# VH-VL binders against Protein Skeletor, isoforms B/C (Skel): the designs that were tried, part 6

Target 1, 133 residues: Protein Skeletor, isoforms B/C (Skel), of Drosophila melanogaster (Fruit fly) (q9vgy6r287to419)
Amino acid sequence: LAFEVRWAVAGESIVVQLVAKLEPNHYMSFGISPNKNISQMIGADAVVAWVDPQTGNGFATDYFLEGKAQCSGGRGACPDTKISEKTNSIRLLNAAMVNGYSIVTYQRSLAATDRLDLPISITGAESVVWAIG

## First folded at step 21 (VH-VL)

Design f1 (from e1 with light chain F90Y)
Fold by ESMFold2, last read:
Structure f1 (fold): chain C 133 residues (1-133), chain A 119 residues (1-119), chain B 106 residues (1-106)
Amino acid sequence: as target 1 above (133 residues)
Amino acid sequence: QVQLVQSGAEVKKPGSSVKVSCKASGGTFSSYAMHWVRQAPGQGLEWMGYIIPIFDTAKYNEKFKGRVTITADESTSTAYMELSSLRSEDTAVYYCARERYQYGYFDYWGQGTLVTVSS
Amino acid sequence: EIVLTQSPATLSLSPGERATLSCRASSSVDYMHWYQQKPGQAPRPLIYAASNRATGIPARFSGSGSGTDFTLTISSLEPEDFAVYYCQQYNSYPYTFGQGTKVEIK
């Protein structure tokens, strides 16, 4: 019933687990919180994760959000925000559906993160919905 | 510096269960995935599954279909692998191995535990 | 799911010779690793991510390849290199190993 984020350092990596009960076509998102001394990070990284309930396959990838470029997605894409996938910074470790909860575990390099500390709980509601065929 | 020390060899009868332990020292235990890999005599290596202790999250090779249970005890820095309904084909050396998440290879291995299944 | 096929099964060579070991994957893999296992011992990491030597591995060991074809090379065999060598993929579950190549020193 809630969104939960857990994480720990493992050498040069951060391992993260996201848990949420998701509605259809919803996903979990977790981003690095901006430093209090930096501006709103429109261009910040956000990890988007979900589990396909039909296949049981998990997905976790980061996106670069750019407010100065048009969104190039499909139906419902935001025209003033560009979303682009980053490669090789995130690796999926596990995905599961348990009692309606989607559970995704992934790692990322410490070199790829601006902040290791999360003082607040973050609920990543979808900000852009693409057409699903 | 990291060391993985496994429990001693065991002789088991068909149909029984075995539980092998793997104690970690010299490094962080709870945040690393601990894998189990077995090797039948004269044969290759077979991945069985893993656990990430801090998340209590385990993943299994479907070949074993519920015969394998992997657990961990953070307070003793020890991972466990239990294999049930033993068959002669389960005679093997069982290794624990720690994952280095960058690239996903096994950087430290236990010494192995021989499990012999015979009547 | 991903099957790794190693060849040859056995490689019989003299000390000082060059050994070339092959590993073919049934589908493309990004992260191919190599392990060395001596009799009675646990495997040890040798090469990770196709071409990077693990800590403490001598320079005579090198790896190459991409996609489905990967090679481990030992430039000049030493007596201690008598062992079985395994490739391993970590791109898709279940993680799989090749069946091994035994390097015998004549």
Scores: ipSAE 0.450, ipTM 0.748, lowest interface PAE 2.4, mean pLDDT 78
Fold by ESMFold2, last read:
Structure f1 (fold): chain C 133 residues (1-133), chain A 119 residues (1-119), chain B 106 residues (1-106)
Amino acid sequence: as target 1 above (133 residues)
Amino acid sequence: QVQLVQSGAEVKKPGSSVKVSCKASGGTFSSYAMHWVRQAPGQGLEWMGYIIPIFDTAKYNEKFKGRVTITADESTSTAYMELSSLRSEDTAVYYCARERYQYGYFDYWGQGTLVTVSS
Amino acid sequence: EIVLTQSPATLSLSPGERATLSCRASSSVDYMHWYQQKPGQAPRPLIYAASNRATGIPARFSGSGSGTDFTLTISSLEPEDFAVYYCQQYNSYPYTFGQGTKVEIK
């Protein structure tokens, strides 16, 4: 378990911290699945984040994952997916590299403000997706 | 109704340190960034840094890094700012201020704490 | 670091007059905020994100601008508007304030 996600509600916003040990040119991703009972990559609302080890600058960008294919559950194959960059609804709050761990802290609105954003529920569990690439 | 109440005024000698507290009530504490801003007599406002208590994550104005430490105690809903190696130029009113993340402005401010540094 | 330059330094006007306060940024800013500070008090939020009034701020206060040029307007000065006004950018670290414009009501 080398990837940690923490989050909390702050009024109309959610603040999120992603922590992982990343290799160069790799990133963290954290998102909300549109299907609360089944984690799915297609249609997920995701944030992609990383820290540039040379400058210490952090990055966090909100994406919507699109695709035509539906995963059939077979080994070694996943559906075709397409990543669409959304309007800038994410605000980076902090970024750091500590003992080889990349730490990115950001905020986003609880309500969907862009056409591709999915609302974040504060009254029940949300299905989530995550990846390190 | 969110309220921020700061510790009382302090008089300090050069070379010492001061720790100012800011206690929050009337709302959630741990998920909000708490900022520190100072104002020297007759001068403008200077941002010092912040902490997000739930993540124990702080960021500092580079001018002060090495002399300032910002911490928080979630159990008492209190943020702290400690400034070390005090100089006469550090005489100021020190404010805590809560960030409203939507748009990133300071919606609630403490009453301010006067710190006087004199030899 | 983004430097905010406010003008004028002091604005002396009579009640009922229109006040126009300027804040110019050294590089483009997505969000500019305005605060009011009366003597012996903490600053209070006035305008956020260039043009939105904070809670409890009367309609005579308005903000406008984008990019590097931002304006706070008080359409008809009231005696209680005597204060120093600060602009503040939240676009990038370190977060900075303008040096302030003092509004004096004669």
Scores: ipSAE 0.495, ipTM 0.776, lowest interface PAE 2.1, mean pLDDT 80
Fold by OpenDDE, last read:
Structure f1 (fold): chain C 133 residues (1-133), chain A 119 residues (1-119), chain B 106 residues (1-106)
Amino acid sequence: as target 1 above (133 residues)
Amino acid sequence: QVQLVQSGAEVKKPGSSVKVSCKASGGTFSSYAMHWVRQAPGQGLEWMGYIIPIFDTAKYNEKFKGRVTITADESTSTAYMELSSLRSEDTAVYYCARERYQYGYFDYWGQGTLVTVSS
Amino acid sequence: EIVLTQSPATLSLSPGERATLSCRASSSVDYMHWYQQKPGQAPRPLIYAASNRATGIPARFSGSGSGTDFTLTISSLEPEDFAVYYCQQYNSYPYTFGQGTKVEIK
């Protein structure tokens, strides 16, 4: 199982492309750690993405990882919008299934746009979180 | 200052193909989506698609799907739009335009390329 | 697709007058953008994200609106403002433009 993350900075934005061969009903996730020095899941600002192989529709959901548990009542690893309204900061640009690989391209601001986002430094080192599941 | 310079006017026969180029200078090319928008004479603007050069990822207006191919050459900072199976209704000025992601508008435009399709 | 309908199709005014242009979306959009196009020229950005003036755009241009209804206002028309204005959305693919409003000299 391979997971590839590509990114490029464009002004005040960053464009990210996630590539993985996902099993049915699986997702790929990539995010920013709240700790610049270590990969820390709790408190991370992450994107959960997948492609529907039947329709070709892609999805990229803005998540805040309060905990490792599945989202319940706005607690745990939850979509931002389930925690607070109008906190989606992820813009899906494109999605495709190519040779069994799910490819999702999304854009986000380098700066945090709400309290559930973490900023991305372009001059300093960042720690990231990722998962396939 | 970002500048987009497009190739010159084209005259094509129906059924043929045309490839228009858009060279960017004065800024980053690879990370910005380059869009193509056309405008028939006396008409409005129509979005055709875009490419993100660094990822070689393109998205198309389904209206043109199968006929339009958008590519990019990072080494020359040039985007291309190829339209095949040309029809008279494809006669238009074709523009390349860079998108500013944060807001989703086109901040820089090429000067346009007139493509005339006639028998 | 999201259809953008601009009104009026043509607006005939004199220099110094106030111009009000409307753009209505068939479904809600987060932002609306406006472009100005003069004859023989490419469109140029005028207003982005409903109310922000693009680089180099004079203060007499302003934008407002939310949801499905957006407005471009020119407080006092200058001779160089007579042109065609387009609105544009990016909330849904395909990106779409309004059919344009022509502001012409009376």
Scores: ipSAE 0.929, ipTM 0.960, lowest interface PAE 0.5, mean pLDDT 96
Fold by OpenDDE, last read:
Structure f1 (fold): chain C 133 residues (1-133), chain A 119 residues (1-119), chain B 106 residues (1-106)
Amino acid sequence: as target 1 above (133 residues)
Amino acid sequence: QVQLVQSGAEVKKPGSSVKVSCKASGGTFSSYAMHWVRQAPGQGLEWMGYIIPIFDTAKYNEKFKGRVTITADESTSTAYMELSSLRSEDTAVYYCARERYQYGYFDYWGQGTLVTVSS
Amino acid sequence: EIVLTQSPATLSLSPGERATLSCRASSSVDYMHWYQQKPGQAPRPLIYAASNRATGIPARFSGSGSGTDFTLTISSLEPEDFAVYYCQQYNSYPYTFGQGTKVEIK
């Protein structure tokens, strides 16, 4: 299993590229830990991404991980928009399937744009969360 | 201040290819998507595609059906747009433009490159 | 593709008059941007995200709107404001521009 995360800062934004060879109906996830020192899933601000191998369409969904359980009633690991309307802060730039690898490129603000986002420090170390599933 | 300086005007025959360059200075190059937009004489603006240099990731307007290739050289902070199988309707001023991701608009533009396609 | 329709095609006004330009999208967009283009020059950013003036843009320029309807307003036209104005969306690929509104002197 290979999961690669690439990123670059551009002004007030950060562009992130996720690369993984995903099995059908699988996703890759990457996010910011609420704890600067450890990878902590609960409370993380994450993106869930995948590419449809049939259509080539990519997806990048803004998630807030209130808990480890699957989203239910806006509780648990949920898309931001299921918790609160108009809280999607993830912009999909591009997606592609190359040699079996799913490549999703998205943009987000360094600063939090809503209460479900965590800011990203460019001067300090950040702890991150990730998953393939 | 960010500046985008493009290569000079081109005159091409139908069926040939043209490669326009766009050199960036005064700011970060690799992290910002560099777009190409063209404008036929007396017409509006048409988006062609972009590249994110640091990722070497490009996206194209499908209208051009694979005739467009956008590349970048990080070492020289230069983006390139190559258009092949040129036809008369490709006659236009071609602009490079940098995108400000946060809002999705083009904050800096090159001066434009006139490409004339004629037999 | 999201089609942007600008109106009117041409707006003939005198200096000091108010100019109102419209941009209608075929589907809802998060933001709309406006550019100004003078003859022989590249477009320059004017308004971004519907209502924010780009760097160096005078206060007489303002933008408003949401969803599918957006407006660019020039409160009092200056001689240097006579140009072509384009709206642009980034909500979906391909990026698209309106066909432009020419603000010309009466």
Scores: ipSAE 0.928, ipTM 0.959, lowest interface PAE 0.5, mean pLDDT 96
Fold by ESMFold2, last read:
Structure f1 (fold): chain C 133 residues (1-133), chain A 119 residues (1-119), chain B 106 residues (1-106)
Amino acid sequence: as target 1 above (133 residues)
Amino acid sequence: QVQLVQSGAEVKKPGSSVKVSCKASGGTFSSYAMHWVRQAPGQGLEWMGYIIPIFDTAKYNEKFKGRVTITADESTSTAYMELSSLRSEDTAVYYCARERYQYGYFDYWGQGTLVTVSS
Amino acid sequence: EIVLTQSPATLSLSPGERATLSCRASSSVDYMHWYQQKPGQAPRPLIYAASNRATGIPARFSGSGSGTDFTLTISSLEPEDFAVYYCQQYNSYPYTFGQGTKVEIK
């Protein structure tokens, strides 16, 4: 599974590009973990993104992932993860599908602007999380 | 101080192409979307497309897709717009403009490049 | 595509008067931007996100509105304010501009 994340700072914003070859009805996610030493999706400020293969329209929505998810490592169902949708912290810039790869480009502010947003440090170490689902 | 300096005026014949440059200085180039906007004589503003140089990713107004190519050279901090199959209706001043992402407005503009298409 | 319609097309006023410029969108937009353009010059940003003044813009410029109806107000016209004003939406591509309102000396 190939998943590429590229990013850069632009003033008060960070611009991010997510690239993955997705199976139908799957999505990409990328986020900042509140625990800088541990990369977990639970408790993270994450963006979920995908491209509609029929229309070429892109989607990017920020979420705060609540609760605890545990998986037994492959065979069983994962526990439900509570997802709280956030708005106005993400602006979709571009979306495309090329040779089965979904490409989504978005911006997010570096400072928290929503009550569920986590601030992004521009000088310190931060943990990042990602998933395909 | 951010500055966008564009190449000089061009006079072209119908059917030819033109490539306009926009050199940025005094700030970060690669992470900002660079847009192209044109203005025909006595007319309003028309958005053509953009590029984000660090991603080498461009998006075009469908009206111009197939005739316009937007590129960037990070090493020279320069964006380019090439318009092919020129028609008299393409006579306009072409501007580059930098996007401020937080609200999606254009905070810095180049001085404009007049492209005249006449037989 | 979101169409922006500005009114009036021309606004003839004297220095010191109040100017009110309208921009109506064909569908709801989150925020509207305003630009000023003088003859032979590039546009410059005035108001972003409906109501925020861009850097260096004097307090006589203000913006308001939401949804489909947006207004630019110049509380007391100065000689340098006679120009063409454009609204612009960023809610969806393609970005579109209004056709402009010319503010001219009566």
Scores: ipSAE 0.407, ipTM 0.754, lowest interface PAE 2.9, mean pLDDT 80

